# Ledger of designs, part 314: VHH binders against q9y6x5

Target 1, 379 residues: q9y6x5
Amino acid sequence: LPPKLLLVSFDGFRADYLKNYEFPHLQNFIKEGVLVEHVKNVFITKTFPNHYSIVTGLYEESHGIVANSMYDAVTKKHFSDSNDKDPFWWNEAVPIWVTNQLQENRSSAAAMWPGTDVPIHDTISSYFMNYNSSVSFEERLNNITMWLNNSNPPVTFATLYWEEPDASGHKYGPEDKENMSRVLKKIDDLIGDLVQRLKMLGLWENLNVIITSDHGMTQCSQDRLINLDSCIDHSYYTLIDLSPVAAILPKINRTEVYNKLKNCSPHMNVYLKEDIPNRFYYQHNDRIQPIILVADEGWTIVLNESSQKLGDHGYDNSLPSMHPFLAAHGPAFHKGYKHSTINIVDIYPMMCHILGLKPHPNNGTFGHTKCLLVDQWCI
Below, E stands for the ipSAE of ESMFold2; O stands for the ipSAE of OpenDDE; V2 stands for 0.75 times the mean of E and O plus 0.25 times the DockQ between their complexes.

## First folded at step 13 (VHH)

Design Z17 (framework vhh_7uia_1; at its last look DockQ between E and O 0.38; V2 from the best seeds 0.00; counts 0 for: pae E 11.7 > 2)
Fold by ESMFold2-Fast, scan of step 13:
Order: structure tokens, then sequence, then C-alpha cells
Structure Z17 (fold): chain B 379 residues (1-379), chain A 124 residues (1-124)
């Protein structure tokens, strides 16, 4: 029977949560599988960009989902997390479910993973759920396991997305131990439900399962605000994205806008597009605006108002607070192996190897994940 | 015609043993995972154990792990549940079920065919 893979994401699951809270179900999963303690995500450290990097193996400048809010000056189109169904935004890359369906007439299934309810290169996931945050984890799990069990052609690649602990991380902040403890215990219980469902269905030892996340979370404060209105008047620019990475489209000369911004706050770096550090891999795409503002960790960019966010992400991808983890179990993976760090773009070529797919050109390095796999030699 | 017939239930004292059998007709185990599911008086259905369609992998709910053993005899088209160290909490109607999703009462359910159930009572 062909190899099968279920990819699960818990949005905003900071790697350091594993050290500060107890996860009995996740710990049992890891005991018989593998753990990567830190996954270095791509910049900017936001939901849509990093979820698309996981399934394409590409930096954001290459796959085209460069933020949760984007503007294309040529077509005058605007993208947001509430207006994301136009294939135009997703067509700069080929995600793994499209490759899976095209190479061997295999099926893919998706429970809410970003992009799976959009036809990309005229190909949509064989089975999918339209995005709706009100749908329970249990209903998503039931649908995904039903499709894994009952489909012809067989579902060989399946995805499952859950919005927590990101929503609570924003609301309470990651330093609120009482509220975060309750949220993370619920997540661990959902992992227990997932494992039990797969055991009940007789699938557990024959299915490869990856549990990961797109980014972490850092504590914010009303004492760490950058008021953009104190730097520059609204008449000089169009704001495409605000915080913690502001995307600025000048209405006047770019140099004049840059000069008004460059010394406004000691807690914000201001870059002309061509001066964005090469290490970010965030420059070569028309959806990246002419001026980018990058707030320091824990600082929030605002427009003459307070911020209600007690936690946020999107910051520099070198920050450990922005890093998720990766855990995996199944016939492709070693048992009881711990690895320190991989890049989030390395997940895609690893998944292609597990499924026997030829990967599209990508920014990942298969060698970085070799030690996780039973069929590979690791030195 | 698909049929699942359970036998082997009865009254047993705490610490005792009992073996449930489920004879199937109209299909073979190699194509389906099989499960045992129980229902205690006044409680919801609880999954107990499953065996993969290949008969190689076995799985158990935590409360029965180490006490119950699921197995198959392919030549006899029979699924077994060997129960040892029985506790009063194991008192329930035990159902044999085939793992295959089916649409029922507005949602998808993971079992399409069930036996009639066999009563297991653990009491002094």
Amino acid sequence: as target 1 above (379 residues)
Amino acid sequence: QLQLVETGGGLVKPGGSLRLSCVVSGFTFSSYAMAWVRQAPGKELEWVSSISGSGGSTYYEDSVKGRFTISTDNAKNTLYLQMSSLKPEDTAVYYCARVQYTYHSGEWEPFDYWGQGTQVTVSS
C-alpha cells in the first residue's frame, strides 16, 4: 500500500511551551517517534506565509504569500485573511497536495489548512472543508479520518489545521500561565483524541503523522507601542499591513516617506525594499511594498490608539520566541529520536520523500531532516 | 448478506476471565479493521480495542491495556476478545463492529456493521 501522511498544525505553538507545561499525550507521541525542538520559520513569522512555506518548501518572496495582508500595485488587488479565495495570490507556487494529485492520480484531503479551499493551478484538494473557525476539532478530525479510510483514488496526503493556541496567545499573552495552562492542556487532550481515533481505526502504526506549527508568540504591552501617526501623516502613504511588520506604499516620493520614518522610534527598523537584510529572504516579490517597518520583539505599531493584543508574532525569525516545534510518528520515522533545529522550508522535501513524490524546486535541504527517517543514513 | 454474531458473554467474578467471539459472514478480515465497543448501563458507547485489517497491529483503550487481548482466526472468520483480570467497571454490553465509515443521523460514523451485542457482568 502507498505511504500515507497526515500533517497537523496547531497555530502559534511556541517551542518553549514544551519546556514550561506538561503534555502527557504529546510526550507519549514523541516517546515512540521523533521531536525537532526548534523549527526556524520564514520571515515574516505570520500564519498564512508560514503555512504556505511548510507545503511548498519556499521562502515567502518565492511563493508569493508575503503577509496576511497584501497589495499588488499592478492589478490593484488586495488580500486579507477574510478575502483569500482568489487563486491569483496562491499561484506563484505549487503546494504538495497539488503535486500529490498530479503525479500518480492520488487524492488529497484537507481540514482547514490555508490554501486548500482555493484552486491552485486549476487543482483543488480532492476533499476539503471551506474555512470556518466555528467548526470543532472533532468534526475536522472525523472528516479527515473518514477521507483517509474511504477514498478512491486513495488519500495519501491529508492536512488538519487548528486555530489554538494562537487565538489565546494573542488574547492573554504567552506569559499568562493560568490561562495558557488551560489552553495548552486542551491542545494536549486534542492530540490524545487524534491518536485514539487513529488507533480505533487500525491506522496508527501504518500512518505517518506530523504535528507542527507555523510560529510562536511573544508578550506585548501597552508600555511598548510605536505610534506611527507621530512619525508621518496618513496623506503621505497607503498602509498595506501594520504590525509588527508595517508595509508602506508611498503616495509621494519614496525617499521623503523613508526620511520621515527612519528615526521615528528606537524600537523599529525602517528598510527600503532593496535594503531589507538578505537573511530574511524577503525582497524579491512585487507584493513586498517599497518600505518595510520591522518592530523589535514585543513592540506593537499602532495608529494613535491602544492595542488590546497581549501577545503577537510576525517578528524577526531569528527570535526563539517565534519558533515552533515539529513532532512525528509513523513507519518513516525513528522512535525516540530528538533533533535540535531544522528550517521550516525543510519540511516540504522531507514530506515529498516520505510520499515518493518528485519535489518542485524549493529552498529546503533534505539533508537537514535525514536523521529523522529510518530509510536514511545520518552521520 | 453481512452478519456479525457475538458469543461468550456471561456472569464472572472480579479477577476472572472471559473470551468473547464474533463470527462474521459476507466479508473477510483482511479488507477491514475490526473493533470491540462496549456500553455500560446508562453510559455512552466506549471503544475498547481494534485490530488492523492485516491482523498485525492491535490497539487498546488505556483502562483495558494489559488485561484484554484482541485477535483473529482468519480460517474461521472469527474475531476474539480475551478478557482477564475483570473488574466491576468492565460490566457492559460488548459489540463487535466493522471499521468502515457510514453516514448515520446527519454525520459520519466509523462503524458500518455491528453485532447484536453480548452482555458481560462482573459481580460477586
Scores: ipSAE 0.584, ipTM 0.870, lowest interface PAE 2.2, mean pLDDT 92
Fold by OpenDDE, look of step 14:
Formats: sequence, C-alpha cells, structure tokens
Structure Z17 (fold): chain B 379 residues (1-379), chain A 124 residues (1-124)
Amino acid sequence: as target 1 above (379 residues)
Amino acid sequence: QLQLVETGGGLVKPGGSLRLSCVVSGFTFSSYAMAWVRQAPGKELEWVSSISGSGGSTYYEDSVKGRFTISTDNAKNTLYLQMSSLKPEDTAVYYCARVQYTYHSGEWEPFDYWGQGTQVTVSS
C-alpha cells in the first residue's frame, strides 16, 4: 500500500506549552512516536507564511507569501485573511498536495489548511473544505478521515487545520495560566478525538500523522506600545502590515520616511529592504515593501486607532516564544524518540520522502530529520 | 444481501465475563475493518473497539482497554468481543458494525451496516 500522511496544524501552539501544561493525549501520541521540541519557523512568524513554508520547504522570500497582509505594487492587488483566494499570491511555489496529485493513483485532501481552497498552478486539492472558522473540528476530522478511506484514487496526503490556541493566545495572552490551561486542555482533547477516530476506523497503524504548528505566542502589554503617529504623519506612507512587523510603503522620498522612523523607538528596528538581515531570508521578493519595522519581543506597533491584543506573534524567528513543536506517529517514524530542534522548512523534504515524492527545490535539509525516520541512519 | 447478527448478550454480575458474537453474511472481513459500538440508556453511541480487515491491528476505547478483546474467525465469518471484568457502566446495547463511510441523513457516517444489537446488563 502506498504511504499515507496526515498533516495537522494547531495554530499558535508555542513549543514550551508542552513543558508548562499537561497534555495526556498528546503525550501518549509522542510516547508512541517522535517529538521535535522546538521548530524554528520562518520570518515573519505569521500564519499564512509559515503554513506555506511547511508545505513548500521554502523561505517566505521564495514562496511569495511574505505576510498575512500583502500588497503588490504592479498589479495593485491586496492579500489578507479575508482576501486570500487569488492564485496570483500562491503560484510562486508548488505546495506538496499539488505535487502529490500529479502522481498516478494519488489524490490529496484538505480541511482548511491555508491555500488549499485555491487552485495553485491550475490544480486544487481533489478534496477540500472552503475555509470557515465556524466549522467544528469534528466535522473537519470526519471529512478528512472519510476522504482517507473512501477516495479513488486514494488520498495519500491530507491536511487538517485548527485555529486554536492562536485565537485564545491573542485574546488572553500566553501568560494567562487560567484561561490558557482551559484552552490547551481542549486542544489535547481534540488530539484525543483525532487518535480515537483513527483507531475507530482501523487507520492508526498504517497512517503517518504529523501534529505541528506554525508559530508561538508572546505576551503583550499596554505598557509596551510603539505609536507610529508620534514619529511620522500618515500622509507620508501607506501601511501594508502593522504589528509586530510593519510593512511601510512610502508616499514621499523613501529616505525621508526612513529618517523619520529610524529613531522612533528603542524597541523597534527599522530596515530598508536592502538592509534586512540575511538570517531572515526576507529580502528577495517584490512583495516585501521598501521599509520594514520590526518590534522587539512583546512590543506592539500601533496607530492611534489600533486595537490591542494581549498576545501576538510575528516577531524574530530566533525567539523561543515564536517556536512551535512537531510530533509524529506512524510506520515511517520511530517510537519514543525526542529531537531538540529542526527548521520548519525541513518538514517538506521529510514529507516528500515519506510519500515517495520527488521534492521541488527547497530550503529544507533532509538530514535534519533523519533521526525521526526508521528507514534512515542516525548518528 | 449483507447482514450482521449479534448474539451473546445477557445479564452478568460485576466482574463477570461475556463473549459477544457477530455473524456476518454478504461480505468478507478481510476487506473491511469491523467495530463494536455500544449505546447506554440515555447516552450517545460510543465506539468500543475496532479490528483491521487483516486482523493484525486491534484498537480499544480507553475505558475498555485490558478488559475487552476483539477478534475474528474468518472461517466462521464471525466477529467477537470478549468482555471481562465487566462493570455496571458497561451496560448497553452492543452493536457490531462494518467500517465503511456512507452518506446518511445529510452527513457522512463511518459505519455503513449495523447489526440489530445485543443487550448487555451488568448488575449486582
């Protein structure tokens, strides 16, 4: 039988939640599989970019989803969570579900993973759900498992996405132990439901399952605000993205805008596009604006009319608070093995290996995940 | 025609044992996973156990792990559930079901065929 893989994402699940809270179901999943304790995600540490990096193995500058909010100056198009269905934004890369479907006797399924309800390179997942946050996890799970069992050609790759604990992290902040404990318990229960469903259907031993996330969450505060209106007039620029990484499109001379912003706050770094640090791999794309502002961890960039969150993400990808985890179970994975860290782009070549797919050129390193796999040598 | 028929239910004391049987006709086990599902009075349907078509993999709900054993006899076309250390909370109608998604009443369901059920009552 051809290998099968289910990729599951719980949005905004910070890696250290595993150390600070109890996850009976997830721990059992890990015990019978593998754990990567920290996954270094891509900059910016936002939802759309990182989910696309997982399934492409590319940095944001390469796959073209460089933020949750984007602007293309040539076409004058905008990208946002409410406007994400134009293939224009996704076609700079080939996600794994498309690659999978190009193989004979294979199909892909998706439950609300970013980009899966969009035809990319004129190919859309054979089975998918249109994104709707009101749809329960149970319904998503039911559809995914139905497709895994009943499809012809068989579904060999499937994705499942859930919006928590990200939404709650934003609302309560990650340091709210009472509320986050409740939220994380629900997540663990959902993992329990997932495992139980797979066992119920007789899929558990033969299905590879990866449970991961796109980013973490840091604590924000009303006392840690950077007000851009104090530094520059609104008439001098267009704001494409706001916090914690602001994308600035100057309406006047770029240098003048830069000079007005460079000393705006000691808790914010201001970069011209060409001066963005190389380690971010966030320079070589036209969708990156001429000036970016990067707030320090826990600081929020605001305008006078901006709302405040108690938690946020999108900060420097070297920060532990921004890091998710990865757990996996199935015939391709060891049992009871823990690994310290990988890069998020490393997931793609690993998944391709598991599925027997030839990977597209990518930024991942297969060697980083060898120790997770039963068919690979690990020193 | 496809048919599933459960037998073996009854009244048993706590700590006792029962063996349920499900005789199937119209299909072969090796092609389908099979499951036991139960429904207690006033409660929703609860999955109990599953066995893969090959019989190589067995799965159990946490509450019955170590107490229940699912198995098949292909020669007899029979699914079994050996229940031991029975508890009052195990009281329910037990159904055997074929694992196959089917569209019914506006939704996809994981089981396409069911038996009539057999009553298991655990009481002192």
Scores: ipSAE 0.675, ipTM 0.895, lowest interface PAE 0.8, mean pLDDT 95
Fold by ESMFold2, look of step 14:
Structure Z17 (fold): chain B 379 residues (1-379), chain A 124 residues (1-124)
Amino acid sequence: as target 1 above (379 residues)
Amino acid sequence: QLQLVETGGGLVKPGGSLRLSCVVSGFTFSSYAMAWVRQAPGKELEWVSSISGSGGSTYYEDSVKGRFTISTDNAKNTLYLQMSSLKPEDTAVYYCARVQYTYHSGEWEPFDYWGQGTQVTVSS
């Protein structure tokens, strides 16, 4: 009887891949459910920040995961994709799996969603996998479906994370039709496997499933490099994060560092923290450094003159290339409905509604997602 | 000791009907989801239908939806597949299987016990 939700992320799945490639299994999923064609994500358009925004409904300045690489000057702590387990970084917000499993007769399960292997507010997902990128999608799916089917108290909220197409998007670039077609075909097969597994195990008709992503991907080039070493000696600052949003901690007078950088490239915006555009909602956290550099789409900030990536993300969140999609199926959702856009922070209050949870204060707007839900009036 | 035994296969004309039965022993029948899986000559195994242990939820592969009905009788420890509007492409060996994920021969397997299979042939 209790409402159940599985939240799935395929990292780096750009919204327009749906229009430019064939997805027979995802297309069938959408046909019997809902599609949001473009999800406007949060700045910066990086993996850890946007995954945490989905599950908290908060802008990055509010939940405290402001980048994939961070530094806290007071505690001298460092955060990275390989050093992400300290609850200090995550404790500025309460993610939905914590709220969910604190309810009577509920538990949460996780297969590698960012943060689910960390005890946030001294609470870790009831069932979880420690992050390990070598674990197959099949094993992640097997654990999730086992926990959904066999747990007491029942798992009512589950997450599943997969690294593609982000990994391949970085490697080949989104314009490599041959390689991206092969990668996206494989992802569609995984979606088919997911749906078939849920049907085979008797879970499909009563489980709400959201398939979404954190960001898109843009094409990079060796012709579009911004070399910081040509503009400023690296002894004048500490580099906390590099590209496409560089986080600069000055070692000398901040104004002097700013002046050396402001004319470095016409393809990069240089902001003092107080001058970061308000539309980014990216100012009011001590983890945001005094100077940030924001590269134009497709430009790469480097220290030397080479880059191994042919695609990247993290750019201005107004760029369509940074936007993912959202598809959903289940008893809470209409069938055959397409919606143009929502904000990524709107996903959290929608999920809370589906699960009957009281949302924490957040930046999402429930009204933006009402048309997706069968129990709400649209128009 | 654990045993699944299919019966009810045979030769039938296109448009005809058959009912397959699978009698189980050696486990609590209602505690597991059960499935029908088929293999046409020279083809890979194909999942056909599943039913929850409670009997309340049923699922079908798209090509059989509306033509096949899966059901159980817990008093007889028996799983059924009622097949109607049969087509030549339904010709296959039909297996009864218990749904339980296991690791076998280097692969994850969704079914841990299988019956011997029963042949269904649809031919004019």
Scores: ipSAE 0.000, ipTM 0.402, lowest interface PAE 11.7, mean pLDDT 91
ESMFold2 (binder alone), look of step 14: mean pLDDT 81; pTM 0.810

Design Z18 (framework vhh_7uia_1)
Fold by ESMFold2-Fast, scan of step 13:
Structure Z18 (fold): chain B 379 residues (1-379), chain A 124 residues (1-124)
Amino acid sequence: as target 1 above (379 residues)
Amino acid sequence: QLQLVETGGGLVKPGGSLRLSCVVSGFTFSSYAMAWVRQAPGKELEWVSSISGSGGSTYYEDSVKGRFTISTDNAKNTLYLQMSSLKPEDTAVYYCARVQYKWHSGEYEPFDYWGQGTQVTVSS
């Protein structure tokens, strides 16, 4: 039988939550599997971009999902994270579920992972759920396990996405020990439910399971706001994305807009597109706007208003607060192995190896993950 | 012109029951998830329960699960919260709210329109 892989994401699960809170179920999972303590995600450190990087192995400038809100100057199309299912936005890359269905006589299944309810290169996951945040984790898990156990051609790649702890991280902030303790305990219980369900169905011993996340979370405050309206009038530009990375499309001379913005706040960096730091790999795509503003960690860019969010992400990907973790268990993985750091783009070629798929050209390095795998020589 | 109008609050003794209703107008009710959110004196807003627009999927905060029931009557554009086994800790202003389909951006407020609120007081 072909190898099987379940990829699970808990949105906004900051790596150091593992040090500051107790996760008995996740620790039991790791004891018989592997842990990568830090995953260096891609810039910008947002949900849609990083979830698509996990399944394509590409930087945002290469896969085309460069933000949760985008504008394409060539086609004049607008993308928002609210139910935009136009394949145009996703077609600059080939995600692993498409490769899985096209290279082998295999099926893919998806419970809410970004992009899985969109036909990409005329291919949609064999089994999927249309995105709906009101659907419980248990219902998502029930569908995924049903599809893993009862499909022909067999489901060999499955994804499961959950919105927490991101939603609570935004609402309470990551430094709210009382509320975050409650939320993270609930997530650990969901991991326990996942493992128990897989064991009950006889899937556990032969299924590879990866638990990861797309980014972390940092504390914000009403005392750390950058009011963009105090810098420049709305008549000079179109706002494509706001905070903490603002995407500015000038309506007038680009240099004039840049000059109005560059000295407005000591707590943000203002870049012309060609001056965006090379280390971000965030420059070579038509969906990246002519001027990008990057707020300092914990600062929120606003338009003459307050912000109620106490936590946020999207900041510089060198910040440890933006980094998630990766844990894995299954026949492909060593038992009891701990690794320090990988890049989020390295997950894709590792998953292709586990599934026996030929990866599309990507920015990941298989060598970075080989020590996790039983069939590889670790140096 | 979009309105959420709440009724049904009041004073009730511990162990009692109360039904809140929220009549909505100005949008297609069945196309949106709806929620109940409460605020106790001196506390932050706390999400209580949500319901899908037409699928009947419901979710509850752990402290109210098994005691509260959220439901809709799509023909009447009305959201309900049936509260039973009420405790002093349930004392709060209860708000009806429309859930935003800003998907999983996480960077937006989860609710875009709110009712005025209705006071629920559970006392001896």
Scores: ipSAE 0.000, ipTM 0.146, lowest interface PAE 17.5, mean pLDDT 88

Design Z19 (framework vhh_surovatamig_d1)
Fold by ESMFold2-Fast, scan of step 13:
Structure Z19 (fold): chain B 379 residues (1-379), chain A 124 residues (1-124)
Amino acid sequence: as target 1 above (379 residues)
Amino acid sequence: EVQLVESGGGLVQPGGSLRLSCAASGFTFSSYAMSWVRQAPGKGLEWVASISGSGGSTYYVDSVKGRFTISRDNAKKSLYLQMNSLRAEDTAVYYCARAQYKYHSGEWEPFDYRGQGTLVTVSS
């Protein structure tokens, strides 16, 4: 029987939460599996870009989901709705669920992972749920486990997405210990439910399970605002994305717009597209705008208004606050192994190896994850 | 046509209680998370509480925790906010709002659509 893999994301689960809060169920999962303490995500550190990087192994400039709000200069299309299902935006890469279904005698299943309700290269997971935030974790889990157990051809790759702790991280901020403690305890209980459900259904011993996230969270404040309206008039540009990475499309001379923005705030870096640091891998795509503004950690870019946002992400991917973790359990993984750091793009070739799939060209390095796997020699 | 109609606001003394109601129409009520948001005189909109589509999960701003309870009746397409131990600072127009997690931004939107509001005045 082919190997099976369930990929689970808890959106916005900052790696440092593991050290600052108690996770009895997650710790039990880790004791009999593996833990990667930090996953270095891709820039920008946002939900859509990083979820697509996990399943393609590509930097954002290569897979084309370069932000949660985008403008394509060639086609003049806009992407800003959570329900934008135009395949155009997603077709610059091939996600693992598509590759999995194009291999012999395999199906994929999806419970709300970003992009799984969109046909990509005319292919959608054999079993999927249209995105709806009102659907409980239990209902998502019930569907995924049913599909893993009762499908022909067999479901060999399944995804499960949950919006917390990201939603609460934004609302309360990661430094709100009372509220975050409550939210994170609920997540740990959901992990306990997941493990118990898989054990009850006889799936646990033969299923590879990865629990990860797309990014972390940092504390914001009304004392850390950058008012873009104090820098430049609205008539000079079109705003494609605002905070903490602003995407600016000039309506006048690009150099004039750049000069108005360049020295506006000591807490914001302003880049012409060709001057964006190479380490970001965020330059070679028509959806990246001519001028990009990058706020310093914990600073919010606003338009002459106060922000009530107490937590945010999207910042520099070198920041530990932006890093998620990865935990895994199953026949492919060692037991009780701890690893320090991998790149988020490394997850894709590792998953392809576990499933016996030939990966599409990607930016990940299999060598970075080989120490997690029982069938590999770790030097 | 999405419509949200609030009721139950009024004048109450500090320490008193009020129960707000919201009647929803024009959409599948049980498929959406719902929120209460408020606007105090001269201030911006503040999110107060949210409830998942099933009613299984509730969220509150810290200033109202232990005092306010959000609930819903999906059969009646109604949302409620039970407000206890009211303070002068709770004086605001209260709006019923349809909440949606905007996963393109990775953010929970406390209001997508909102009603006309109901005024709550807490004074002696």
Scores: ipSAE 0.000, ipTM 0.222, lowest interface PAE 14.6, mean pLDDT 89

Design Z2 (framework vhh_7uia_1)
Fold by ESMFold2-Fast, scan of step 13:
Structure Z2 (fold): chain B 379 residues (1-379), chain A 124 residues (1-124)
Amino acid sequence: as target 1 above (379 residues)
Amino acid sequence: QLQLVETGGGLVKPGGSLRLSCVVSGFTFSSYAMAWVRQAPGKELEWVSSISGSGGSTYYEDSVKGRFTISTDNAKNTLYLQMSSLKPEDTAVYYCARAQYKYESGEWEPFDYWGQGTQVTVSS
């Protein structure tokens, strides 16, 4: 009987929330499973890029989802929202659900994970839901558990995506203890519902479950704004993405735009594409624009002087505030084991190992996750 | 053609024992997880226990762990709940339920078919 894996993401779940708030259901999950305290995500620390890195094991420059808003200079195509179903954007990599369906006679199921409602290399998840933020967690969970029980060929890989605590993190900021406490308690209750559902349906002991996230969240303020309009007129460039990483496409020569931006704010780094730090692995893709602006943690780039954001992400991936966690339970995982740090790209080869799939070439290192797994020697 | 029929309820003193039985027909018993769900007077439905279709995995609500045992006899198409050390708070109608196999449109439910229930009363 083939192994099964359910991958769950709670968008924007900052790793240190685990230390600052109570999670009785998640702690019970961890007691009989594994916890990775910090996952070092990829730059930029945004939703679409990091969700695609989890399922491909690739840096953004390699998988091609380099931001939540993108422009491809070769084809002149724009990617601007979650309803863009053009496979062009997703075809630079092969996500695990495609590998799962093509290497073995197996099915994949998906409830809202980014990319799962798009045919990628002419393959779409066997069972999926079109993205709709209004669909409840309970309905997503209902569909996933039904597909895990009622599929031929069997569903061996399933994904479940939830928009919180990211939406509330943006609205209230991560330092709003009262509002974040309420939001995080609801998430813990959803984790409790998930575990109880799997127990009720007889799936819990035979299913591998990973609970993770794509990034963290940092506090923003009206006192920490960078007004781009004070540095450069909008007639000189096309704005592809704004904050906290601005993607600038010059309408005049690149050097002139760079010179207008380079000393605009002490709280923003301005990079020509070839000068982007190598440690970001954010350079070798046509969708990365000629000039990239990177705001310091907690600073917001604006075209007007006001911003409604009290929390944001997208910042330098070396920042602990940008890091999510990973918890897992199931027959593949040790019980009661804590690990300090892995890279987000390491999740893909680990999942391939659990499912018995041959991974596509990737930037992850299987050795980094060995200590989590019962069938591996921890060296 | 699908039926779930519960028996074995009754009046018992605190500390006593009862065994509930649920005979099922119209489906392959071993292909579905089965559950016991109870409803105390004036309270909402409470999940009590589940067993996997293979019978290899059992699950219990915290308040009944160590006191209740769920089991199956696949040859007889029968689900059992052995209840021991019964308490007044265990007084409820006990329902046999089949775990959801296929999603149908509407409100989410973890169980798709239910028996009529059997009354358990724990009283001195």
Scores: ipSAE 0.000, ipTM 0.450, lowest interface PAE 11.6, mean pLDDT 89

Design Z20 (framework vhh_surovatamig_d1)
Fold by ESMFold2-Fast, scan of step 13:
Structure Z20 (fold): chain B 379 residues (1-379), chain A 124 residues (1-124)
Amino acid sequence: as target 1 above (379 residues)
Amino acid sequence: EVQLVESGGGLVQPGGSLRLSCAASGFTFSSYAMSWVRQAPGKGLEWVAAISGSGGSTYYVDSVKGRFTISRDNAKKSLYLQMNSLRAEDTAVYYCARAQYKYHSGEWEPFDYRGQGTLVTVSS
């Protein structure tokens, strides 16, 4: 009887892909639901930061996942792909699955959404899969639908994460129409399978489903490289994150490091932490390093070597190429409604409303998403 | 003992019609969603249509939407598939199926009980 919500992420699904490729299954989903054409994500436009912003409604400086690679100077801990399971990194916010379990005494289920295999404030998703990229979409979908249909106490919030089209976007670049067409067709087929499975199980009419993404993708080139080793010797600093936003921890005087970097490339902005633009909301956290380098769109920061990435993300969040979309279907949503833009932090308070949860203080604005919902007026 | 028994299959010409029936026994029929699943020669199982326990909601794969109608009679514990405007591509063994979660084994099976199937051949 309680409202149920399934949140699905296809990593790196640039909003503009919907305009340039055919998605028959996704378009059928949208026809009977809602579409937000652009979602303005948080800066830095990377996977872990934006996935955590979706489920907390917070900017990165507030939720603490400020990059895919981080360093904490006080504890000497390093966050990376190989050690992302330490609760220390995730404890600066309360994600929606924790709120769901604690406020409503209901269950949550997760197929590999970032953070769901970590106990956060001593609470882990009721059902979860440890992150493993080799596990098929079909296996993730089977587990999620099993948990949605057969849990006690009932699963009311479920998440499903898939690595494509991000992996292929990096490998081929978003302008490779032949390879991207193949990848995106497979994703559309997976969306078709998801809808078919929910209909088969009698879940489709009573389940709210959100399909979204964390960021977009932009074309890179061997002709657009910034060689950091040409600016500064590696003995002067520790590199915490490289490209397209470099996080620099000085081993010497900060001003000396800044001066060596400041004029190195016309395609890179160099900021002392306190000078980072306010519009990024990327300043007030100890995990943000003393010097941040921000490459211009399509430029890659390297260490005296070529980059094999033909696509990348992490760039300025004002860039349309960095924006994902949001599509949704279910009893909470209008049918056939199209909306232009929301902020990624707005998704959290909308989801809390659908589930009947009291949101934790957040940076989202419920008013921005209310026109998507049948129980709201958008006059 | 759970049993699902299909009937109504046969040879039909393109553009023809068939009505499949499934008799269920051994469980509370009205409490379960039911489906029709087909298997073409040399292919895997393909879901075709599903109906909620109450009969209030029906679902179809796009290739059969508008041509096939799933229905049920809970008093008679029977599931039906009315197939109209049949095509050669509809040739398959059709199975009546029920979904169940198996708590003791920890396995989820979307079609945990299936009948023996009924063959539908669409040819001239």
Scores: ipSAE 0.000, ipTM 0.101, lowest interface PAE 23.8, mean pLDDT 87

